# Miniprotein binders against q9h3h3: the designs that were tried, part 63

Target 1, 235 residues: q9h3h3
Amino acid sequence: EDGFTAEHLAAEAMAADMDPWLVFDARTTPATELDAWLAKYPPSQVTRYGDPGSPNSEPVGWIAVYGQGYSPNSGDVQGLQAAWEALQTSGRPITPGTLRQLAITHHVLSGKWLMHLAPGFKLDHAWAGIARAVVEGQLQVAKVSPRAKEGGRQVICVYTDDFTDRLGVLEADSAIRAAGIKCLLTYKPDVYTYLGIYRANRWHLCPTLYESRFQLGGSARGSRVLDRANNVELT

## First folded at step 5 (miniprotein)

Design S6
Fold by ESMFold2-Fast, scan of step 5:
Structure S6 (fold): chain B 235 residues (1-235), chain A 81 residues (1-81)
Amino acid sequence: as target 1 above (235 residues)
Amino acid sequence: GSMKEVRIEIEVGTDEEEIERLLKEAIEFLKEGAKVTIEIHGDNPKELYLLAIRIAWRLLEAGFRVIVEIRGDTVIIRVEP
């Protein structure tokens, strides 16, 4: 039925978060080791559930790079989920504003720029650029999905601490563009992910807050960023 | 066999007290060095996935390595000490 695929995709994403990660942690690992680590674990070759022919024999949910200053704060996800259940049973309107307020109340503020790329050299090159920007301090944290058995596109996620901080979101976009990324980017708050809200949802909520498009020979930023919620061009 | 392996099956709709009992048993086996596989079955995807996620996080919080595999109406959680 119409909801089944969206729920399955949400469950697969949560399963990836729970499964083991391959992590380069710049807080404890010298930056000089990054190039060797990237060569050992190119995302186009790392398989989701392990394969004798891949760099990994065991399952990998995500390949991640943590910056030197990265201090994770996932907030109170359990409290968020409990409040979400209570909101649904209350009969009160469910709007972007009510979700924003739940996120603020429970400190579930992180969000991410997403880019989807086919497995291959371009994906590995894009990930290397992002990973270097993280280790050099221009971005806080990023992760990339391993190769799925079906061979679909892979996703790179570049996180910011606070989706309500517009300047921080725009600074991350600028750093991604400076790393050589030219594809379409979309920005999604993690609160939507934790609550299982995707494009096909009964509240007609758009989980994408911002969209970034590369502008060849365009603005000084190298990109045009659109605020999807207010339909306003920011750059 | 070289390693002890334990299999636990759970249906969506199982009583919360029974789920807690099964998880305590799984944790005891894991503390003894066994591998535990938990298979969760259900026809409602939302309820199936929420239960599986809750069980997996409970075991992760207990300090074990957890691998989740989704197969339609079944979620398989493989747990190692």
Scores: ipSAE 0.060, ipTM 0.566, lowest interface PAE 6.1, mean pLDDT 84

Design S7
Fold by ESMFold2-Fast, scan of step 5:
Structure S7 (fold): chain B 235 residues (1-235), chain A 81 residues (1-81)
Amino acid sequence: as target 1 above (235 residues)
Amino acid sequence: GSMKEVRIEIEVGTDEEEIERLLKEAIEFLKEGAKVTIEIHGDNPKELYLLAIRIAWRLMEAGFRVIVEIRGDTVIIRVEP
């Protein structure tokens, strides 16, 4: 039964978005304060619902870092959702191309590189590298999930403005690799998140657009990037 | 403690009129400075989560701090004045 899994993930994502966030905002906070903030709130120790033994006593939905030039634009999410409902009712085919067109029409263009890591030193080190890249202007914005009550992997999300801008997506990948990240990365457009497209979706769509793997080549590029939908290498 | 606390339980399938009554009551308690906890139970995840999200959004739109915790077949919504 895949309905429960997809709906459960969507509900957990909404709850995290609604709950309080721990934010380092480089638009209003000096970059010199970042290292102390990272030491205070390591994601492997920050708990989702609070624990007197952790850095937080109150619930935390996300731990985030906003870059100095970050200007959020979520597009017309309400219009997107209405159009999505109409599309489902119409009986027209639901494909990656149709979703891309819906996203473009409603200016819901942001997307994110995802990396999943177990709680521990490697997660905290990876997050610190990403956070520094954001504050230094190499990336725009990023967030990491707190430690779940039931355990499991945590996710780091690194956002780009436009999932249709392949150069921008690849530049973000390069910046992530330059920050020392070597794990598998997958790229998901926010339109898929808003519409509830996860690995067990009813339309059997691939839930991510791109995949990045670390490469020990003689190339200046530290990764190989694949377009998962078309099975075409971009690098 | 000095702050009053109120607990409200809701089952999936509760009438819309009753849910609205309970929400209005919760909002009045919050306006009086009480902390409100709403616990929603249901065996159908879709119905449970949609009801919980709707209740949480309503309280957040009313200007209160809302924290949502999912525990299997139960959703707990903690609301601070």
Scores: ipSAE 0.201, ipTM 0.637, lowest interface PAE 5.1, mean pLDDT 84

Design S8
Fold by ESMFold2-Fast, scan of step 5:
Structure S8 (fold): chain B 235 residues (1-235), chain A 81 residues (1-81)
Amino acid sequence: as target 1 above (235 residues)
Amino acid sequence: GSMKEVRIEIEVGTDEEEIERLLKEAIEFLKEGAKVTIEIHGDNPKELYLLAIRIAWRLFEAGFRVIVEIRGDTVIIRVEP
């Protein structure tokens, strides 16, 4: 947003990760309970810090759905951060390739497809579709941001285990499209999030690896996926 | 109420040694079952946010429940045992 820095965005993200989450965990909760849970906690109405007029009176960092097979693996984030500080001090070039190598070395491999939507029916409908795909096993895990006090767009994040596994990333895109999602998607490895790589970053890096646009007809997968760095279509 | 509540205020620019002292005191209170609220104030948003997140992570890693609220030139960290 206007007036925000990479440091501010990183701080907001860390605060959200640390604050309490509203979770539907399909590993321990029957799938039949999902529709009631979605009706109780529509993301357009759940507020970031709580409000007597919203479904929550207490702070909520994220609203999440875990699939039956979900097994969290964040890797060695502390080792990654230490190596990142050393890299910045070394004067060595900071490139997508350098960040990829740091991520592999520290096993910080997860990534996510991002979609940004204004609060309202379209957001709630998109989230419901994604949540059902997670519970039905087409996707592994997803989360959506609550409504900010200042307003603005909310984000849905759909995770994959390994951003270096291009086929897995593309399979997740296909599952998102099959769930009825037609908006622009961008793919960001979690290593970029942990290291504060956002649009206005100090190193002038592209903040995402891939972009997916809905394609009506003509394409077997239902979307066009672009490699952002090389400006090459993958589909 | 029945649970003791402790409030700590920190300004951006406070000495690292003083911050460490305050955090050790906060951890002692939390181990005794108290709720701790840490309010961090600063005019430089970048320095404010970096300090606040560092403090919040320290308490989160120590095993406490942490809630972080960002309000302009102030960050409020609410901590429960």
Scores: ipSAE 0.013, ipTM 0.473, lowest interface PAE 7.3, mean pLDDT 84

Design S9
Fold by ESMFold2-Fast, scan of step 5:
Structure S9 (fold): chain B 235 residues (1-235), chain A 81 residues (1-81)
Amino acid sequence: as target 1 above (235 residues)
Amino acid sequence: GSMKEVRIEIEVGTDEEEIERLLKEAIEFLKEGAKVTIEIHGDNPKELYLLAIRIAWRLREAGFRVIVEIRGDTVIIRVEP
């Protein structure tokens, strides 16, 4: 199951990234158009493969909102892959610290806060809040999965430029919480995705680097953030 | 006129210089209005998927429409201008 699940997750992620995206691009579209776009494409109703009963007739891999200042930088993924192969051959321990060093060396620094929600009004409300935060400049870019044919939870991904910049990661968490999001959040560096670090990986690494839990009235920021790799509370 | 169709095959393990050359060729055909199909073959799923993701992202960043089909040890990337 673990082997099958890892391969299935990789295949699903690849297919979604490659299929067409529904994008609200604040760099070219006025912010005043956002509410109409959100009403037209609620993630609970947009289907992965297109359906007569859905807003989309064609497959949709992701529904995304790009902020006005969005400027993507993937880094040197090819150099990262070559270094990863060398690392595995070297006999050096494979740890969060070693992967962090690899990512820094190759400028593969982006990462994302993840939240998993059941299809329905709560998901659509959460996505609308995140999308508005992106368009208003509190977040840089976000995407949400469409509804799968088999059902199941959908994921909202909120990206930051640099997973090693703890202040930037915490600032994104604060903006997510300010949008009214109260569920568990986990943060995954894109380097983990490129190197195939999912649940039940052979190196026994946690597939996420940070974790955020909402605290009702107890925190000035509204959440507690943990660095899971170092077991250090950041708040 | 009929649309031109171009097929490109890539094996997992192909050197980066050759992949870059093939992608430049694909982009040139797409700029001329051709449809391009890239078939990637490999028996290691992780290496296959990572290569396919990289190729697809580059083509999408260039502004092209990309659709992906997974067929066992093969990934088919269909690209339209």
Scores: ipSAE 0.012, ipTM 0.237, lowest interface PAE 9.2, mean pLDDT 83

Design T0
Fold by ESMFold2-Fast, scan of step 5:
Structure T0 (fold): chain B 235 residues (1-235), chain A 81 residues (1-81)
Amino acid sequence: as target 1 above (235 residues)
Amino acid sequence: GSMKEVEIEIEVGTDEEEIERLLKEAIEFLKEGAKVIIRIHGDNPEELRELAKRIAERLREAGFEVVVEIRGDTVWIIVYP
């Protein structure tokens, strides 16, 4: 069943958030220590559930870098959840606009650019570039998944503080491209994650707001950004 | 080898028009002699497999040799010119 599969994936994501994170925190650690930390914990080698032969013997949910100005604010998630239940019961249409309004009302504004990369040198190199951009102040915070036992791609998440701030979202895309990233990026607001909006959602909503593709030919930005909901080019 | 490789990433839930655009782009690269790797990502394994199957069938119908590999939560579609 589609519902069962989506629930299983959501449970795995929740478990990762609850397990320990490996963190480089630029608020308390000098930037000069970043290269040694990246060498110690390359995401292609850090295992999800621990392995004596890997950098970690115990489970790791995420590997993260916090920028010097990082101040976490998840908003009123409890109020968001209550309002979401009321909205579903009300019979009012569930659209990107109504979800956006719920997020604004409850101050659940963060979102993230997502990139999926196979384990290996390219993943580790991409993560190092993102981590340096965070520590240097071009990005605010980022995380990368550890290597799963069954294999498959790993995800790098680059967060912005307000998904309704289009300029801020685009500035993050530009900084990601400046770090040397050329793969497909998609942008997902955290409100969609909290409310369980995935690809097979019952409301037929697009699960991401923006898509960024690397543009060959000497573009000043290095990318084309599409507003997926409206099918409008932003760059 | 000397063969050029092009990598394309597709998320489950991507619009049909965008998928068709990407497939036409992939076919042009293949006609130019490039090897194309299409990686399909998704949170729902059933939707992921269905999309991967449709893409692989479309490229095989276009006359290309296609290898499909399931790697955890990602499907790799490797297409030879």
Scores: ipSAE 0.000, ipTM 0.057, lowest interface PAE 25.0, mean pLDDT 82

Design T1
Fold by ESMFold2-Fast, scan of step 5:
Order: structure tokens, then sequence, then C-alpha cells
Structure T1 (fold): chain B 235 residues (1-235), chain A 81 residues (1-81)
């Protein structure tokens, strides 16, 4: 976003992660309750810091849906951080390849497809489609940001277990497209988030690893997926 | 050489007095130029996040750079001198 630095984006993400989440957990809640929950908490109306006039009076960091089979795996984040410090002091080039190796070595493999949408009907419709795909088992877990005080775009994050598993990343993209999503998608490994790689980072790295563009009549998945690090088309 | 690192473990449900003692210890290490990593473990996601928020805000108010990473039943709070 215009005027945002890597530090500003990191601070916003940390604050949101630490504030309360509104969660539909399909592991403990019947799927039949999802539509009522989505109607109660449309992301275009849920406010970041609470408002008596919105569905929430208290701050909400994220609105999330957990699939029935969702099982988080953090990997060795501590070892990753130590290796990152060593890499920075070594003078060795910091590239997508070296970050990938750090992530593999420390088993920090999760990542997420991101889509940015303006508050309104299209956002709420897109989120409802994603949430249903999660509850139906086509996706594992997803979250969407609440409406910020100053406005602006909201983000839907759809997680996968392993950013190095191209087939898994593509399967998630296909499920997102099957839910009716046609906007640009970008994929960010969680290792990039842990290491503070956002827009305008000091290493001039692209903050996302994969990109998906909707192509009507294109690939069988309805999209063209590119690996930006290797400049290779995956579909 | 690399900065000295100190690790602190906290369980959700730890007494407030113990948490304050650990935070005072963390601040002392930070003043000595050490990087501090606080790992918070808990089975209840809401309680886990509330505790993590209180700890991170306390350290930010003390003037330190704080990075928070939430993964399942664990929160990592990485604090730089």
Amino acid sequence: as target 1 above (235 residues)
Amino acid sequence: GSMKEVEIEIEVGTDEEEIERLLKEAIEFLKEGAKVIIRIHGDNPEELRELAKRIAERLREAGFEVVVIIRGDTVWIIVYP
C-alpha cells in the first residue's frame, strides 16, 4: 500500500495476530451453523477496533475458519531465527533460494494465498465462498482481516501446509478459483513473514513467491500460476 | 560475532507475580545487549493470545523492538535490545 513501510506492515500484522479472533471451528461446530455465522460476521462490517454499531464492540484481529482436518505445525521457528541472524552477519547473499533452504532445514513450511478486496459485497461473497470450501474440506484454513478504521482493502489469507509442495499450492489455488474468486492472488511463505520480508524490504526481495492470475478459458484450473523466484509457469 | 540470545518459557496460567519476575529478568538481559526469545504455551487460544498481547505491549512500552509469531498452541515473542 502507498506510504507503508516494512516496519509499518509488520507492526499492523503483529497487532492483528495478538487481538481476539472470531473463529468458526469445523472441528467442533456443525457445518450447518456456518451460514448463520457468516451472516452474523460479514468481514466488511466487522470493525478492527470495535464499534457498538458493528457486529463487534471489542477489537477483532482476524476472522477465521478452521477446517475439520486442520492441525497447525509451527516447525522450528527458534532455529530459523538463529540461522537468520547468522546469515545476516555472514555477508552471504540473501535470496529466495537461501530463505527456502532455511525454511526446509527448520521445517517452517506453511504459507498462504493472499487476495486483497475493497470492503463491500464482493469481499463478503468471496469470504463466504472460501469459508464454505474450508468447511467442506477443499481448503484447510483461512482468515480475513476486519475493516480498518481508516478504510482501505481487506485481505483474505488461505493457508497451505508446505510452500515447497507445488501440487498442494496449486490444489489450493484450484479450490479458490472453484469458489468463484477471479482476482489476483499472491502466495507468501510464512518464513517470509517471520523474517520480516514485506514490501520495500532491505534485501529487495519480492515479498511473495507465487502469483495466480485468472484466465477465462486458460488452464484447467481457470488460472495461470507463476513461480516468481524461478520464473517458471506452474500451470 | 552473533548477539547473545536468552530463552524464556511461559505457560498460560502462570501466576502474575512469576510473569512480572520473568519480564524484569528479560528487560535486564535486553539492557545487557542480549536478544530475548519468550515462548508462551497454552491450550486455550484466547488465553494464549491475551497473555502474549500483555507481554509484548509491556516490552514495547519499555522501548524495545518486539516481533510476535503465533503458531498453534505456542506464541514466540522475539525482543531485540
Scores: ipSAE 0.000, ipTM 0.207, lowest interface PAE 17.7, mean pLDDT 81

Design T10
Fold by ESMFold2-Fast, scan of step 5:
Structure T10 (fold): chain B 235 residues (1-235), chain A 81 residues (1-81)
Amino acid sequence: as target 1 above (235 residues)
Amino acid sequence: GSMKEVEIEIEVGTDEEEIERLLKEAIEFLKEGALVIIRIHGDNPEELRELAKRIAERLREAGFEVVVIIRGDTVWIIVYP
């Protein structure tokens, strides 16, 4: 009977993806314009559904920065969804390995580091650091949610091209830490998002593949990264 | 321990033919149930990253689980049978 909450969250996520995005695209916009853009659209002030008293009067789904080398590849999402439906009717066990194989087969490989922060100075400062790292070429692409009416935490998503490329995932973590970020980070493959699998799901799957915690003293990376699926420390 | 371990050392700049030979040898050890640890050393972080990525991708394409750990000027690639 908790289906209402899961359905509401899925509907909200779809609406955000379909609503207009505020984008700084380094492929077409000079890097010198970034600071003015960040000052105009701080995520703690940009409202999800628009407000005359905010930077936006119209709805905004996401605030995003695209790197100069960014080349989007979502893979075969339609084939993935069809195969997922077939898997559910097949009677085969649904495991992390089975979803990984579906993702590889359909080339749905992107994933993201997530950080959740309360609206305010710390969020805006963190986003500015991430945005600069993207424009400087240390990260490929990132987005941050606008402020919801309820005033809950906002999320910054930092994408990598391939969740099976652990080196690329770890390099993104290092770049996030180099940008001054010290909060908890979790990594989620986009395949889980496309299939609507969240933390509390009927298959008891953990959509979080990696976890990163800031570490002081002696760490070459500045963080401790744990592989949640295999329970192995990577750094 | 109870599992055999095989260690392979690679320097950035190693000949491509030698790298392919070492990877084929690593795959044979993995098929026999050995854990393979590949250490890549290099002074240039970008060259180190590109070589490590290529090696990890080759072993993943062969069907093995690969964990990559960056430690300064060295990358450790741990490959499970």
Scores: ipSAE 0.000, ipTM 0.075, lowest interface PAE 23.7, mean pLDDT 80

Design T11
Fold by ESMFold2-Fast, scan of step 5:
Structure T11 (fold): chain B 235 residues (1-235), chain A 81 residues (1-81)
Amino acid sequence: as target 1 above (235 residues)
Amino acid sequence: GSMKEVEIEIEVGTDEEEIERLLKEAIEFLKEGAYVIIRIHGDNPEELRELAKRIAERLREAGFEVVVIIRGDTVWIIVYP
């Protein structure tokens, strides 16, 4: 039974989304200011609820970098949720394909590569690499969680605009690897988040569509990508 | 081996016989472990969507997972091996 954990995660995510964000917006800010901004707000030191000893005295929900061409499109989330309730009531089988079709119909297409890192130099270095890739145009948008009071791993999210665009998802993975990232990456469509589908769910769905592992040996991609939905190695 | 990708371009108005030939060719590539991307182009949104639906249904009936992406006057149909 994962219902309680899912409720806690949903409440925390909503609170973070509603609290202020620290944003480097390349649409309005010169790229030359990025290094100073990254030095001022390293994610290992920015605290979730503010602290006199941290870069922020006030709560911060997310630290984000927007690319020059970034244009957010969340799709019809309300229509998606209504259709999801109707689908559950219909008795029709709930499969990855059914959810994908629901997402497409309502244009809820965004998804993200996730990486979880402990607070410290490796996190800050990884975030700096991702942020530069966004500002330079290799990635569209990314965000990183601030440090929680109890500690624990922080998450970097690197978004793509369409999770059904496999080539675009793989291109983002390649850009992440080119930025020097070597940790495990997992890819999750935002549709799963909006519908409250987590690791342990009643439909036995895997909310992770792709998994990327760094590969040694001079591969051009630098990674092995597994399609979790079809259990197929892509690279 | 490394996975290969195969791209197929279709215009709305293409003969049914040619569409069936292309789909049979796509299925053969899928059996060999290739990804197949079918791009359908057309100026009429309803005709474009109806053709995309028929193609996606044909490939799903053949046992493959199919993703349909609508991009204005073009529809991408991505088929997984």
Scores: ipSAE 0.000, ipTM 0.091, lowest interface PAE 21.3, mean pLDDT 80

Design T12
Fold by ESMFold2-Fast, scan of step 5:
Order: C-alpha cells, then structure tokens, then sequence
Structure T12 (fold): chain B 235 residues (1-235), chain A 81 residues (1-81)
C-alpha cells in the first residue's frame, strides 16, 4: 500500500460496488430495528474481505442505509462515458463547466458529502447519527466503507440527488451537522467518480465543489460552507 | 524490493475449462509472490461484470486479496499475494 495511483483507487472503488452490501432499507424495514442493526454491524468492526472474528465472514463492499423515499436515479452513465471519451479525443478544453454540462445532458446529477474518520468509537457514533437522520427522513441515503486495513481511514458518504441544486446540497450539510457531526466535510458530484477523476488527475480538475467546516454561532451550532471553485463562502 | 507482476488477458466467451486453467496458473504465480493482473475484455457490460465477479470470488476463496475495477469495455482484476 506504499503508493496509491488513480488506477489503484478506481480498482478499490469498483470492487466495493461489485461486492455484497449490508443494507438497512427503511422502505421495507421498521425504524425500530435500526438500533439493533447498527449494534450488529458497526463499521469499525465490519471487515472488507471477511474474518471469522468480525461481524462478517464474507466480503462486504459497503454498509448502507436507504431512506423511506429513496428512489435511485443513475442517469445515463453509459452516454456520459461515451461523451467523455469523445470530448477527450476532440481536443476541446476540459473544464468544470464542460463536465457540469455533460452531467446535465446525461442526467447524472447525484453527489455526496464525504467524511473520513479513523476506525473506532467516533466513526461508529458518526455513522449511527447519519443512519438515524436517513431513517427519520432528514437525509435520503448514506453508506460507509468497511475496515480494509489496520489503521486506514474509513469514509461516510451522504448522497443528494442533484449537485446543481445548491440549496439541496446546503440542506444536507445542515442535516449532517444536526446529527452531531463536527468533522471536515467535502462535497463531490458522482459524475467525477463515474469518469474516474480523483484529486490527482491530468486535467488538474478539483472534483470537490464544496467544503464544510464546523463552527459555533452563538448558542446555535452551524457550519461554514466554501464554494471551492470560486473561493466564496456561502454560509 | 520490487514485486514481480504477471498479466493475464481473458475475453468474455472464453471456455470454462480455459478460464479454470488460467486461474490455476494465476494461483501458482501468487504462491511465488507475484502480483497478478487479470484483464477481461467484452462488449456486453452485464456478461463482463458477471465473469469478473466469478473470477474475483474464485481467487478470494483461494485466500488472496482481490481488487476489481471497470474501465470502458475492460475489467481489471488486481490480485495480491
């Protein structure tokens, strides 16, 4: 694990999507069962490839909670990928605006708030707060990575349905903060993930649109949200 | 020291016996301490994913760490000794 290339990061992400997921689906499961499910599958203890000493003996790609109103909308990912290949061969400029337009044209609009935490009580507590917010209807859907290697950080992803809807993105941030989360959050549209664009890429694109930092606002808790592309504070 | 890498190419539609033979060879390379990279090619995404999943499961059952990703019409399976 000495050095990660974009290929290694993409390979890990794809393997997680292809392996089985542990899912609490609020559309079909009573909310009263959530606490027992969270106690059975704490993300700090669920192992990526299975272990007899962990809650799972078999591989787990993601641990997810689906809200009551969750309706997946993947858009036209195949059309997006074909258009991206055509754009690269065209010699035209590749910019954030170009990717935004490709995403809109192909209806690939979902995005996510990301938080990275070390395995342990703080990760499990943060995930439990997020999972409850999803089941209670304040958030739509979330997932957390299992433990892959000793000492590695795990990621919680909280999804919104439209990254171009700034108000919706900010409402999700507020719900995450209301759930008790105080760590750094970053927001990434799924279009960057589908195209394999990570922090270090040949086009020097920043896949992060927003950054959220916890702050105190008198007696009320709040966050500062920064538009990373324009370097403008939104809250 | 640097690890030795071995590359294996598979086409969707390859005979089951040939796939099993290639996987047995991959396991021998892994036992010798090599990293094995398996590339699967095919134009049907569903068939491509199904074959990749079966190959990854077979290698995980053999006790190896397996990472899989899709890029276009190719699946890369990276297997660590």
Amino acid sequence: as target 1 above (235 residues)
Amino acid sequence: GSMKEVEIEIEVGTDEEEIERLLKEAIEFLKEGAIVIIRIHGDNPEELRELAKRIAERLREAGFEVVVYIRGDTVWIIVYP
Scores: ipSAE 0.000, ipTM 0.149, lowest interface PAE 16.8, mean pLDDT 80

Design T13
Fold by ESMFold2-Fast, scan of step 5:
Structure T13 (fold): chain B 235 residues (1-235), chain A 81 residues (1-81)
Amino acid sequence: as target 1 above (235 residues)
Amino acid sequence: GSMKEVEIEIEVGTDEEEIERLLKEAIEFLKEGAKVIIRIHGDNPEELRELAKRIAERLLEAGFEVVVIIRGDTVWIIVYP
């Protein structure tokens, strides 16, 4: 019998994270090269497992853009998982507050705004806008999934470094809207991903903390943001 | 009714022909409606991770739902019909 930590994730997500990534890293690459890179690797054309007819002949897990100031910090994910198993065994109530405290204790603070778009020009245009915002410093880091063999929607993930920093999360939403994005956005802290908090979870927790909807002619921010964990409208 | 469950054990270092045979058997069980659990053991985390990734990708490409649990020297690949 082992008492060691376990990492729980979908096999597709695990494979994507372990396969090579196509990265534009603004920390080491001049910003002037971004437009050529975006033209070479539009996400609607980059294939998940490679294809002679696509920009890539080999598998690509993610297409990512790192901002000039990006400093990755995943925290102590192993310690988080050990504490999570202990919490489940203890019989203590599992609430958004206890998960937040676990995340803070183990420095697992990153989170992301998610948007799902069909393959095509709208996806490529949205990704280009997000990538430019990252390179220009309005966002920290983002990634987009490549085109799946069977089709289906692709996901753009826009990361913030601290999900407990409400103002930082809302500033990222504003920057996404300023980049021309009008689709539904949901915000998920990485701690929920690492602990396997999904749509239908045993603890009946909402799997996202925020939801953002584009608002034409309304809010000065360009969106309505709902705090789903506390059921409070922020805008 | 309860779903039939089939377990398959793989060690890191198993030859590619044996892995391919086991995967074909797993796919046959899945097509018959069984849940398949593949346990992979290995002392080298990098080799364990690489083997687990290849196996999970093969089963995903075959159209099955796959869940992966990684713990130290062991990986469980849980596959649903």
Scores: ipSAE 0.000, ipTM 0.163, lowest interface PAE 13.6, mean pLDDT 80

Design T14
Fold by ESMFold2-Fast, scan of step 5:
Structure T14 (fold): chain B 235 residues (1-235), chain A 81 residues (1-81)
Amino acid sequence: as target 1 above (235 residues)
Amino acid sequence: GSMKEVEIEIEVGTDEEEIERLLKEAIEFLKEGAKVIIRIHGDNPEELRELAKRIARRLMEAGFEVVVIIRGDTVWIIVYP
């Protein structure tokens, strides 16, 4: 039941990025095809390595939906990593603010809202809601993990272009809530991922920048958002 | 002091024994506190992906922090002690 440590989970994430993706690309595929695609590839049934009786016979790393206006930009990741190494040897403080400046300098600005759900109807329903929001233009891009052999929770990632754009991050949260999502959401800048900064890192940094909790009647947007780095409520 | 950096080049199609030898050496360097960069080159995306995935998983299973960058026909696996 231990299964994977944090290090093993990181290894699986990298492997998933390198394996083939199942993609609905709204830039080239009519929106009318989405419901059939969602029915064919429910994330609770798509298996990580392919299985008889699953929708896929080959490995699938991620199931993704690209919005009509989606334009990926990962920035200068190599330059970011070189600058990170220089920063570590400089003796300067390594703080969320320092990482933010490094990310801005190298244009590594994307980030994502994460939600973890058990395999089953609730996961498939949540993913369908997110996918429709992406195709309809309320969100830019999203992906969901396939079902692991051992089971466990699956993750839905909803990306934004710029983690330093607080209003954009909050707008994405609102769109996720409007899609019917009520579970806990956490927001992680991709700069932490590219630098290998996970929950148990040697710098004791929290890679989660924002946290969103659904609160019935709590706000007009349907959620409370906390800036975890500064311990400030934004809503 | 600065962290020592070790670079390793691997071609898709390299003998399995040679790959295992290089990974064993990489792990020893990491245990000594060195940063290791493994560059994997290959023209076939599927073979490149499978080799890179296997190497990255092995190093993460050994307890190291790994970052993977895909650049066309080359994959960079950056490993921190």
Scores: ipSAE 0.000, ipTM 0.196, lowest interface PAE 13.5, mean pLDDT 80

Design T15
Fold by ESMFold2-Fast, scan of step 5:
Structure T15 (fold): chain B 235 residues (1-235), chain A 81 residues (1-81)
Amino acid sequence: as target 1 above (235 residues)
Amino acid sequence: GSMKEVEIEIEVGTDEEEIERLLKEAIEFLKEGAKVIIRIHGDNPEELRELAKRIAKRLYEAGFEVVVIIRGDTVWIIVYP
């Protein structure tokens, strides 16, 4: 489809980004207030569309923690989308390298480690660990989805500022593991999200750049990171 | 039989009353088993996204399957009964 800048996008995901967020901003809020804030807004209890019986009466799209040194830089998303539309019209091959260059040109460099957890104690505990790592400076910024009425898994997103900086991406993985997280993690550049490129796309692109698994037992314990695009083990 | 399809066009800046009328009409078609496609056009990306989100949320909360496709100045909201 010439001229399209995005593929199928779930209404739920789109609405979440546009609804209000609950934010602990370590740039303006003392770190001593974090534990009380986490107790007030556990993600397993915060409802997506509000409920007078929950911590929120109004809709909440995301629950987020901003680190002390966090400086928002989404890049030139409008320029990226216009260039993507032009690229589709041009007939040039659409490859990981082409998208990487588009992202660099428009300074849309952020990416995120994703983990999916069922609502409950383990989700709240994992989020608290991530939030503390952000406030303590081991991670830059993170967010977690609220609970949908029907249940289902919730997602924690841990952001890095530059997906092309492999060492920075791996350092974030290490910090996540140090926070006690042992589930599967996948890393996705935000450029794929802004362009609506998901798992099943017509260009057969893999939007997941890295995959991290925690191994426990035997002679080795630790994180195993795979570069999925090149099928290379990094750790 | 074949699924019926209904198309609705909306411009950013349309009166809230007219939008609500069109959404109620869309919901009636969905209740009758029709697929509804809402195309929203607008020059301002922020206003376009905000209107698209409000419409998609309204239909999602009414219990329908909603898919949103974004293309520059246009958003397609595809709704299944």
Scores: ipSAE 0.000, ipTM 0.151, lowest interface PAE 12.1, mean pLDDT 80

